# VHH binders against F-box/kelch-repeat protein At2g24250, part 8

Target 1, 374 residues: F-box/kelch-repeat protein At2g24250, of Arabidopsis thaliana (Mouse-ear cress) (q9zuh0)
Amino acid sequence: MAMKKKISTSSIMPDWSQLPEELLHIISTHLEDHYFDAVHARSVCRSWRSTFPFPSSLLRQSYSLPAFPLESKDLCCTLEKVPLFLFRVLTPPDAADASSEYFLGGLGQDKSNDHVELPSPLQCSVKVNVPGTEPILMNMLDCQIIPLGHKYRLMIGCNPEEYSAAFLPLNEQGGGGEFVALLDCTDLFLVLRSTEMRWIRLEKPSTASCKELFTFRGRFYATFFNGDTFVIDPSSLEATPLTPHIDSNFLVPSGNEELFLVKTDFLRCRVSRLDEEAAEWVEVSDLGDRVLFLGGHLGNFYCSAKELPHGCGLTGDSILFTVGSRNVTYPYKYGVHTNKRKAEDNINCWRSSRENRVLFRNRYDPVLSFRVER
Short names: E, the ipSAE of ESMFold2; O, the ipSAE of OpenDDE; V2, 0.75 times the mean of E and O plus 0.25 times the DockQ between their complexes.

## First folded at step 1 (VHH)

Design r05 (framework vhh_6fv0_2)
Fold by ESMFold2-Fast, scan of step 1:
Structure r05 (fold): chain B 374 residues (1-374), chain A 121 residues (1-121)
Amino acid sequence: as target 1 above (374 residues)
Amino acid sequence: QVQLQESGGGLVQPGGSLRLSCAASGFTFDDYAMYWVRQAPEKGLEWVSTISGSGGSTYYKDSVKGRFTVSRDNAKNTLYLQMNSLKPEDAAQYYCAKDLEYDSWGYFDYRGQGTQVTVSS
């Protein structure tokens, strides 16, 4: 029973607030895949705000946890599910060379207000270091944005503290499954089972500092700076060394199917895939349509090149390296670099001259917080 | 604070040998890969060798393969570079370096004065 209306696709019409509700609904359906376009649409007027829902991918889900047991006073503890994005920042046209810069980061909202809107463009700016120029401020809303999934962050009290945390759903059902969480507290691990809702202290299986915690095929994996890697059963909490043994390298989980080992040297990378049945790391010469992210403090991630928008400057068979807490991201073409004999080169000069750096205002905050204007 | 102190350089004839040392402090030495880099007076900084935190993996610039050997003693927080069959083109100030973070590639934190290697006949 839709009323037939004459509509115009022309931008010559000056008053967008007069668009029919049917047309606004069609536009909102297409904006579900364009998160910041949806937020911009919500800022036009009140009718647009009611028509375009705030993108759920920009909202942080939080879970109340029992008070943190290692503090001198019981502090409120929450686990946040933070959406992760790859941002493409275009190099200014008058800069040294035509190139794209990338950074890996989380996006969130300020919880101070009911209205979850992005602040003015200037409040979403990041400092970009461009070779040969002074650092500039760039608006993140002018970036190409690629969703990469989620990361968990632990909040203790009123301070945003990022701990290495892994979340494992067990027998997950829509909205009501059991879970186990594992947290690195430097001197020990803490485990929380949803069935008990109490923190369990677990001795670290290695004397070295913990590098990363993640989940793969229903188990916890803990990697350490000395190359130790352990698989932890979520029920028994028994830690077993990963077979086959690895040196100081990076593990990259890819959904439920593949676990990659990335070995880096100063000139190249080598990638191996775990063959669990043979208990062997099998070197691969090509990653196909896979893009691997070594995300520093943001963890290691995977995406399919098929999920990347055309013209983003990235293709499959690549590895993106994020440097420390600064979220600087550098693309490396695995098949090209591995299979071709490269002339000997000074890789430090190569990276320094070609890498652009994007810095958050607070370099230790892996997640941008949006403020809602009142 | 990270401190790196290089030593063992000197004047040597072509074909000679030197052993460089780097004493490290201010960080957990065995958690980090270490690098040897060099700079000749009229050239940029040049990578020479890398050793993993455990010492299990070593990498070399093609021009020094078979002549140089990198090693480390994690109990002594010391990095070494054994240099054999030295050539005039090996003459440079040598620095040891670590990454700012274990996951940082191609960026060095070298704090020392370096040690001068001169090859002359």
Scores: ipSAE 0.000, ipTM 0.264, lowest interface PAE 11.9, mean pLDDT 65

Design r06 (framework vhh_8dlx_2)
Fold by ESMFold2-Fast, scan of step 1:
Structure r06 (fold): chain B 374 residues (1-374), chain A 120 residues (1-120)
Amino acid sequence: as target 1 above (374 residues)
Amino acid sequence: EVQLVESGGGVVQPGRSLRLSCAASGFTFSDYAMHWVRQAPGKGLEWIGNIYYSGSTFYNPSLKSLVTISRDDSTNTLYLQMNSLRAEDTAIYYCAKDLEYDSWGYFDYWGKGTLVTVSS
């Protein structure tokens, strides 16, 4: 594996180092929410590096919490906001493979440093630890890096806990940093309100083990392995069953706009959308520009294909299943016939759109170690 | 290119036994669970059973006493042994590859099928 800048010269590239500082400042303002574009901009020259700050969203954000009430020892407790990304793993040019490799994971700081920042343009290679593989040296200027959202994890002392966590920011448009956090602690739920900073013990609404916690439309959702699903109000903490009842493995919130149900069986995958007013699951024929990530290792989430760079090998109307012992998955098209050889074949089954390989971590530790090469 | 090719079908008399084969290529066969599925004329798909890469098998309860699934990883071949065939077993039989190394029941590739006709 060798990460090197191409030696070919002959491209007409604008000399961006000659841009007036006022224009750089305007561009910087427009890139505030495009953190990897900001990282690439910082690699151009010294003037750009000072104009474009290193994105704080690439560093783990932490919320200080009261001492964990289920521990016999009084230890510092934090909730970490872990950004999740899809990285393209670059293969050497001599390996003319038709398949692309991707890594699904979060970025974290190297334990040896308080600060991690990309080096100069001549030293922008970083060592990335990929599960089940030797560390890969990646050139950040050439990588396709796709933001997917965030996952929250509980830290007690220096150790990550395997408890599922859901984080609900309050007054997000009004600011203030207020939140409510919900944790699955096996035998019970724990709730923390930022206004009180005191742990509240909440009886589980189901006797089954909790499968997933997430937020949708300002409410908490808790799914259980027996198919029970409950909606929990963050103020009253009242749990009500989700109607209609589901016999399903996967619920996927698509922002605050839609909640998808993915039913899997031995023959087909079917996706439905919740119509809360009609109390009905409405089957969908396609996912549009959505890419769904499903399974146990990283939980259930989505991204928009509109946010994917050209040529990344992933398109909308796709599903990636992140279950399995080898931490590998592939993109599958929704609603595509698998055996098109026969004109009479009416089977809508999953099939890979291409032989793209996606590597991922266990959901208990989705964090990729980020190291700067000297 | 992933290919699954079923063989061994044909006309067979009621009460007899028949073994179907599925030759796999284009992937690491020993790493994936494999399935057998059938479709009788004018009916929907019916799952028969699967075999994991470990050799563990799971069957449709309605068919468990009538079928045995096995695999030969050295030849990349999946087998379906059927006993005590009845007219209702007349169907096109499909070989299917599981989605992942240890996933249970989602298929990414199917064979073209082999026809079994149980007739006197």
Scores: ipSAE 0.000, ipTM 0.214, lowest interface PAE 12.1, mean pLDDT 68

Design r07 (framework vhh_7sr4_2)
Fold by ESMFold2-Fast, scan of step 1:
Structure r07 (fold): chain B 374 residues (1-374), chain A 119 residues (1-119)
Amino acid sequence: as target 1 above (374 residues)
Amino acid sequence: EVKLVESGGGLVQPGGSLRLSCAASGFTFSDYAMGWYRQTPGKQRDLVADITSGGDTKYGDSVKGRFTISRDNTKNTVYLQMNSLKPEDTAVYYCATDYSDEWLGYDYWGQGTQVTVSS
């Protein structure tokens, strides 16, 4: 659920600024895990703003790195941790091909000012183009928002780079800000250990192009477009092939306990879970409360259906394919216990969603950038 | 960008033959599987034949023994030789690949070519 309804969702009080600090504190404790509810509360008045802290999960963590070794200019280099969300937009009336529009992207606060405030929620308003009518102005914070995880992006100077990045923090409890980062720079990998702060050039373990880098159980995983997959030890930097060998390119970590392999064969879908002790992929017929998001430049994600907002239209035991259209992705539902895609999985079935797209800036950035139009 | 262009469809009499071609571009053709699918109005696309990068083939039950899929990696082309055609083979035929684009994350399909088997 997004908000605990034991706290009044519709106050009969005529003046919200008169609420006691005790009540504001109680409301604040319920909003700590609800990013946009906290932002809305902070916009009510000054006393609310001081009572409700800005959600730290919306802040972009940034790690200073040595000058990028493949850059001709000696520019500052940083790695940003970008939280990723799935946004659901419902545009009435309910058309014949009625489907909820979903957008995958990151959201963050502008750090250029000394204030930790997100701009007014109304500044996140964007125009949705509907054929045959005038554009509809919509506040993105009125959407249903589903947290999916995070992605790392490389910044050289003020410009984001289109390199895949994985990040392993090493401090668990009271340690320093120690980490190991791995970057895919097309022709080679680059590794940085925070203890040394020097770039290490690492030969790619496959002749194919790297598809994705991610972390699972304290190791780096690298997948390649030819299906090669390697596990890289962050200490030794030794790359070993993932055993058993995979016959698809969709690996989805589910927390720190499970790694799923999704195999698609045109009209068929199979899901397997890694049994590391037996060194085999074991096919599963049920994902329980899990929802798997696959494909596109932003990678593969997991979420729990128990953590989804009420009415978001997503259920457990499902796989969703995202279709990229530059700066917007649309999820596609796929039944995991069926051996065939449904008719709506055809590429021509998403025409209505594409016609009603929200206008966003910058197609090469995993961060969702709003273009506000009056 | 990835592009699949089908050709060779047309009208043919029962018992006749057609050879479909699919010219692929925008990816490393030899590394990926290629397939032919067909669709009749009101139905989902059905597998006709596919061929792996290693040359292993698979056929739909209704076409086994009559159709042959092949590939030419030097020309980036996949073929479907259709023999002993029946009225039931009338459909739009689509070329497909399991290549996944980093931006799109789905299989690529051609626009299709119509095959009509009629007296």
Scores: ipSAE 0.000, ipTM 0.209, lowest interface PAE 14.8, mean pLDDT 65

Design r08 (framework vhh_enristomig)
Fold by ESMFold2-Fast, scan of step 1:
Structure r08 (fold): chain B 374 residues (1-374), chain A 119 residues (1-119)
Amino acid sequence: as target 1 above (374 residues)
Amino acid sequence: EVQLLESGGGEVQPGGSLRLSCAASGFTFDDYAISWYRQAPGKQREWVSTITSGGSTNYAESVKGRFTISRDNAKNTLYLQMSSLRAEDTAVYYCATDYSDEWLGYDYWGQGTLVTVKP
């Protein structure tokens, strides 16, 4: 017997607003990896909007802070949680054996008077700021947008500051938004505890410029361009040198359980994991489902290939290097495959220089800025 | 052994000019994009300019029109011609390969060359 299609005797499309909520929930679950599609779904009708939650990765989270202590005027100060994305340029269907390009950035508000969010329904064209030229119009349909997490930035008044920030939530599951934030303000560190809401000035533990601030296992980590690395206790604010000692390379936290050291010499890449109980760096041969993002103005971070959408072009056991100025990224993909590929082949892939098309720049904002046209 | 050796820094008056050089060894110079970075006293390193293996150039907004990056592949040398120098250009200037990134740390950069714009 054939399946009955007597929903309507008309050739007119069915009313999509009449879909059962159980079916909408199944579709909603599928769209968790497609944030912009979820936003579009919310614009269909009231029933869909109530069924499809607004993507939390696009929700602007802000913390009101005390007036900035290094500012000459008393200006409003906020800490913003900015969503971080990987943009993949889609290969044309007729392209043979062409690799995809990846660009790393956050989707943020423009500093101009046209502070805008992406509308619903989403527009296909967005103006992108390019240093030294007028903004260019880019078709977002040429990009697959892959969510990677978030980065924190300081806003003084309406202007983002170029200070590195690390954010440690304290009562995320039960209590109401308690945190400790650490800022690198070039000449000193600033600490803010949400329970006290006052700025605390700290001497930098190294005379060199700070390279990276991040959190791992409930503590702050600060690396410096001279190779110094310090662990800072969020309660006492005591800074202690990281043991065992490391050279100036990449430190990458992988969740709250693993800290990786990536050493790049010009002949090979080596990855080691910290065994904190034994106080040893233990070399690893495979990263499993881990994808490491290294370098550039966005810092070092991790994602799991299990969290990535099917067909996004990223697999586990991969390292992507981002290079260039603080407002431009040039991603390069490398696999870590000891015992499974020739060292010469790995070195050649590692040392392959490539010119990437520069589509995204913003001189004054560490994230991508878009202007949406009506 | 990869080595980058900067030279040409010194003291100069506002509006003056200076030419920096970076001698590279230990890698295939012709195959890599190479960049200039700078670090002012008490500040983080910032990118200044990049030249690709193909000769394409990019500049930070603050130096565009005043600085010119170039390379001599036969000599394995990178250059930065600086003109119309300003007080804010005072910094230690570093040479780095593009793939080395500003995040690879001090060991992957040259020793730097100091440029002081007085007064």
Scores: ipSAE 0.000, ipTM 0.155, lowest interface PAE 17.1, mean pLDDT 64

Design r09 (framework vhh_8fcz_2; at its last look DockQ between E and O 0.03; V2 from the best seeds 0.00; counts 0 for: pae O 11.9 > 2, placed apart)
Fold by ESMFold2-Fast, scan of step 1:
Structure r09 (fold): chain B 374 residues (1-374), chain A 124 residues (1-124)
Amino acid sequence: as target 1 above (374 residues)
Amino acid sequence: QVQLVESGGGLVQPGGSLRLSCAASGFTFSDYAMNWVRQPPGKGLEWVSGISGSGGSTTYADSVEGRFTIIRDNDKKMVYLQMTSLKTEDTAVYYCARGDYELWSGDETYFDYEGQGTQVTVSS
């Protein structure tokens, strides 16, 4: 049982309550980017708990917003920043060629809405329902956990809304905390500037349903199911068609550096990069160290394979698809499959291989809530 | 700009055959997977069949597998549905739709474009 060793380690810690404050601060600084290690440190004693703040990346940052203008009753409205993680589910025995599965989701509060504090490893067990298998009981703090980014979610009252949200912070590192938010409310867009705290109604630039909202290089991008794509200036709110034109494909921002266009055909992909100076899409032969995540309601995003834990089963030059009704996706190796029509012919076999399967919790609410097992 | 125009529907007796056609325009046809979806009287949309942009991969709903064949002609920008051994349950308006069904396998509303439809009626 490889997970038992890590649990035992936290149980046999020496009395650390008398460590000098200076050493605790040095340790706390080191654990700033190690979210679950910080939670473990907080379980040692009161002194450590006061020194190591609960990781803000595990808390839902929420922005109080003006009453929602499309509701007949004034309901409290908040925008939540939900961190997204890839959890690797290990099935004992731990063998190199054992089936490995991945769970894609966010961390959140239980439906009870009690204050959330991640329990000790012995209490952080959840029942993971994997399609086609018996449910697996897993200690979430001992699995391989890969941060993937964030998703913004609108809350009206205590209920999550299905509206897509894009959030643009202004003057990051400037200490202002100013932002602009854009919401897809089906029939129209809503814009909120933190400096005004007033909802602005914006006509949709396309008659089709909005497919995705995201931010790239300080601007909003809106894609529509009819292939329309618009870039929206956060100050003027002017919507202009994306140039060069795309047709009903997926856009994946890679931070603020690159924008990828992914064209899919029975899970076979072609990827192009935007060359803004030349105003053209340039097909790429490989993705290098990039792993692209293509998901419907979760949005599209990427991570660097350099930031992945060794042995996690994911490498660069990969695309992962999240599939709602089939609840299964596999790492697609770009470059290897693009010129092989035979790979398309075996798509069902490829998906059923089960070597590296990625799951997500709920298509409309990707939040994975930790539940204490007694 | 993008248009999908279906044809070939009609009245046919049980056990008969029909070929539906869909003429596509306004996009690079060979770059997109194409689908057939249908709406029986008084029911919701049901996905029937899909074909990859190259034509190298096809997939079918369990209810039609072995009886229907989807094919495409990229030079003519056409997709076809060859229907054999037709049943009364196959009575529906048939729509041509563009999109990768493998990504939206349970959500036909996420097809990029749909045509106007062609009526198929299977009765004696």
Scores: ipSAE 0.114, ipTM 0.565, lowest interface PAE 5.2, mean pLDDT 67
Fold by ESMFold2, look of step 2:
Structure r09 (fold): chain B 374 residues (1-374), chain A 124 residues (1-124)
Amino acid sequence: as target 1 above (374 residues)
Amino acid sequence: QVQLVESGGGLVQPGGSLRLSCAASGFTFSDYAMNWVRQPPGKGLEWVSGISGSGGSTTYADSVEGRFTIIRDNDKKMVYLQMTSLKTEDTAVYYCARGDYELWSGDETYFDYEGQGTQVTVSS
């Protein structure tokens, strides 16, 4: 028998905190993949907060590790998984500024060790630490938020370390819990298998400093500032160079589906994807809706421009280098002419578009902060 | 504090050779592309040559290709310009310039820092 609700009149807007629980549950089922919508829903009232679980993907995960062998004190050692996000500041419709502001960083514990308790509404805010300035408190309700994956960092005691880390879960079938971790330390790699819970010292395969560590399809990848790139098998720990050796390289995983190689000299770049079945790199001229972010302290990432509004300054099919000392750059695009008078231009490559000017306000740890001008 | 110091300039006859050096300090040298830029008498700046951070890629202006060679030594934080078959139009003050990691586009506004230069004079 159907429930009959009474019709009533009121000059007051409905109080959303009074919604029946069954309607809140329907709303809750539609928020499973919309992490910050769930956070915003939890801020409405006590009833909404109890109905919408805090998204587990926004919580930092920790993995207990044996005592770190390069440290003289016997402190607890953990590997912390820090989720990364791109925040686009929502501008009022009447601003007419033609620029868009972005922040890219991880959610986590404040490094200032500031223990001030904040009211519940401010718990939906992030503290943005720009070196040389006072931190600002940014309300997440004023931002579009795009997840970018995560970053691992080593914690000794309660203190973070600057070691790069890669984490490979094992036994995805059958409920796992097993993993292998690879750490880039000063002069060597350290490997931990959860099945043994002991550190293994591994000689680096290159004399240059390691640039990036990541995983792709069950293997570790290490890139080095001299252009060396190696694939490291998690079981044998054998390092195999990617062929051919290519200078000025960036590798960008797109989940476990694609691995892109960006080859650069200081005038242009070329992009290839790995065709694993053919064991070949296949040159591409199209990245789809991807914006690649290369060379920054947070690693190499991509963002889907499909979720970005037109006219916000970031467009798909582009490459943004976040490394370097200058605070100004442009996205690179395929087929850009360098000089309209120069008939010898080779446009079968990626070059600076000189459009949508990017001004970095910070590109150093902990947050990438930039403005895009059209 | 970033510093670039050029040396090795001098007076040479046409057809002669000269090697310019640039000592770099105050930054992670191998992370940046390096360039040579010159200013002929009474003219503006003219890009000469560039080399990627790893040294794996080199580029040259049309006017010097085949005659000049750019080399870097990341261990010593040095950039060199080996000049041969010098012509009178090569007379200029030569500057070492640090580029951004972004691919150089021939616009000197991408050079973050420049040294004070070294004079090269080619005359009979």
Scores: ipSAE 0.006, ipTM 0.265, lowest interface PAE 10.4, mean pLDDT 72
Fold by OpenDDE, look of step 2:
Structure r09 (fold): chain B 374 residues (1-374), chain A 124 residues (1-124)
Amino acid sequence: as target 1 above (374 residues)
Amino acid sequence: QVQLVESGGGLVQPGGSLRLSCAASGFTFSDYAMNWVRQPPGKGLEWVSGISGSGGSTTYADSVEGRFTIIRDNDKKMVYLQMTSLKTEDTAVYYCARGDYELWSGDETYFDYEGQGTQVTVSS
């Protein structure tokens, strides 16, 4: 009986830093459409970083718009498209209670002339601002990067003030074709049509401050702090209320597939999807692989659970709700029986689950940092 | 992982006293309100007492007001329930429970984690 010597193939991890430049160039050409992969590639070593350019798609695309007609001053107006992402980094030393740190926000090229010596052979590609600490450089090689889409910001004036804006392309060419932009100003909306290239005043459909502007399937949507929600037709500019006045309403688009309405009393949530054909809200008990993020500084958004890092503690078919001004986000699941809650008489709703709580470390930074408690 | 471990339960005569302890781990303790809840035999879960993250605010069910005292030690990550003037009606399994959010809506308390519980029996 010949004892087959298990040749322990010590899988010598190849030193990727030693790849020939010619191969790196070939790889680079194949990553042109994968900007996050390019970010990872740039984190391998100096040679890789030099070979893989910073993705242009991650650069804030700026569009010059006609001057903003407020207060009798023509102010320069620039529309910025800001990509949003979630990434996991190593827990900072000062975070004693967290196994992992996550960041949500935009990614851009570092314009600082500060040449920081990086440990060889790996390169740091992301500057992370942790509250109470100096900014640190993070190597993205072992980090998970998840695209979350993009936000539009309007920068007005020499000392640019940021305004919330929604941008709706009217043709398949996106930013290069016909478009309508909707801007949230203090007292009114401003609309810019590409065909006219002038700002038009539009009365707000609510007396409350606008919470969020976004687009979904060719329409503008506006949410207000008093719970008002409206759909605005980009052609007629008519605003139609979507829901009766209900406190604590949240709209969240799931790409171009579904628009969800979440009603909550913080203890329980009801979730509905918009049936556009029937022009009605249909209650749902299942979100599939979707994780809805509600109530955060970045607005409402969704993520596929499949894209989340393994072991992060978050699962699909969930709502992560940030309550009020608190730096805490709670997970909600449908039909959760805890036997511990007085209100458990109706299980046909979304309730707080025992999944990991997410604690925000900073809400006011362009990049949100948070930790998942395990 | 969030863990809550209760201790200090036992058998006591009416009018007696007990001190329950709960050891917390796996989360930033001071960020959460902590609560004691109990389940009497054959009955549902009943809220007993709560204490804010800082320890600056405490609240009690009417049934235990004046008899029970909730205290926390954030350095040790402990919450305690001092029970005095115990009654037969206080017989229950007692649980330490972490508050989901400080939303006190009336008499309803919301919890996301609880321990295994500790048995308290008040009997002659």
Scores: ipSAE 0.000, ipTM 0.265, lowest interface PAE 11.9, mean pLDDT 75
ESMFold2 (binder alone), look of step 2: mean pLDDT 81; pTM 0.832

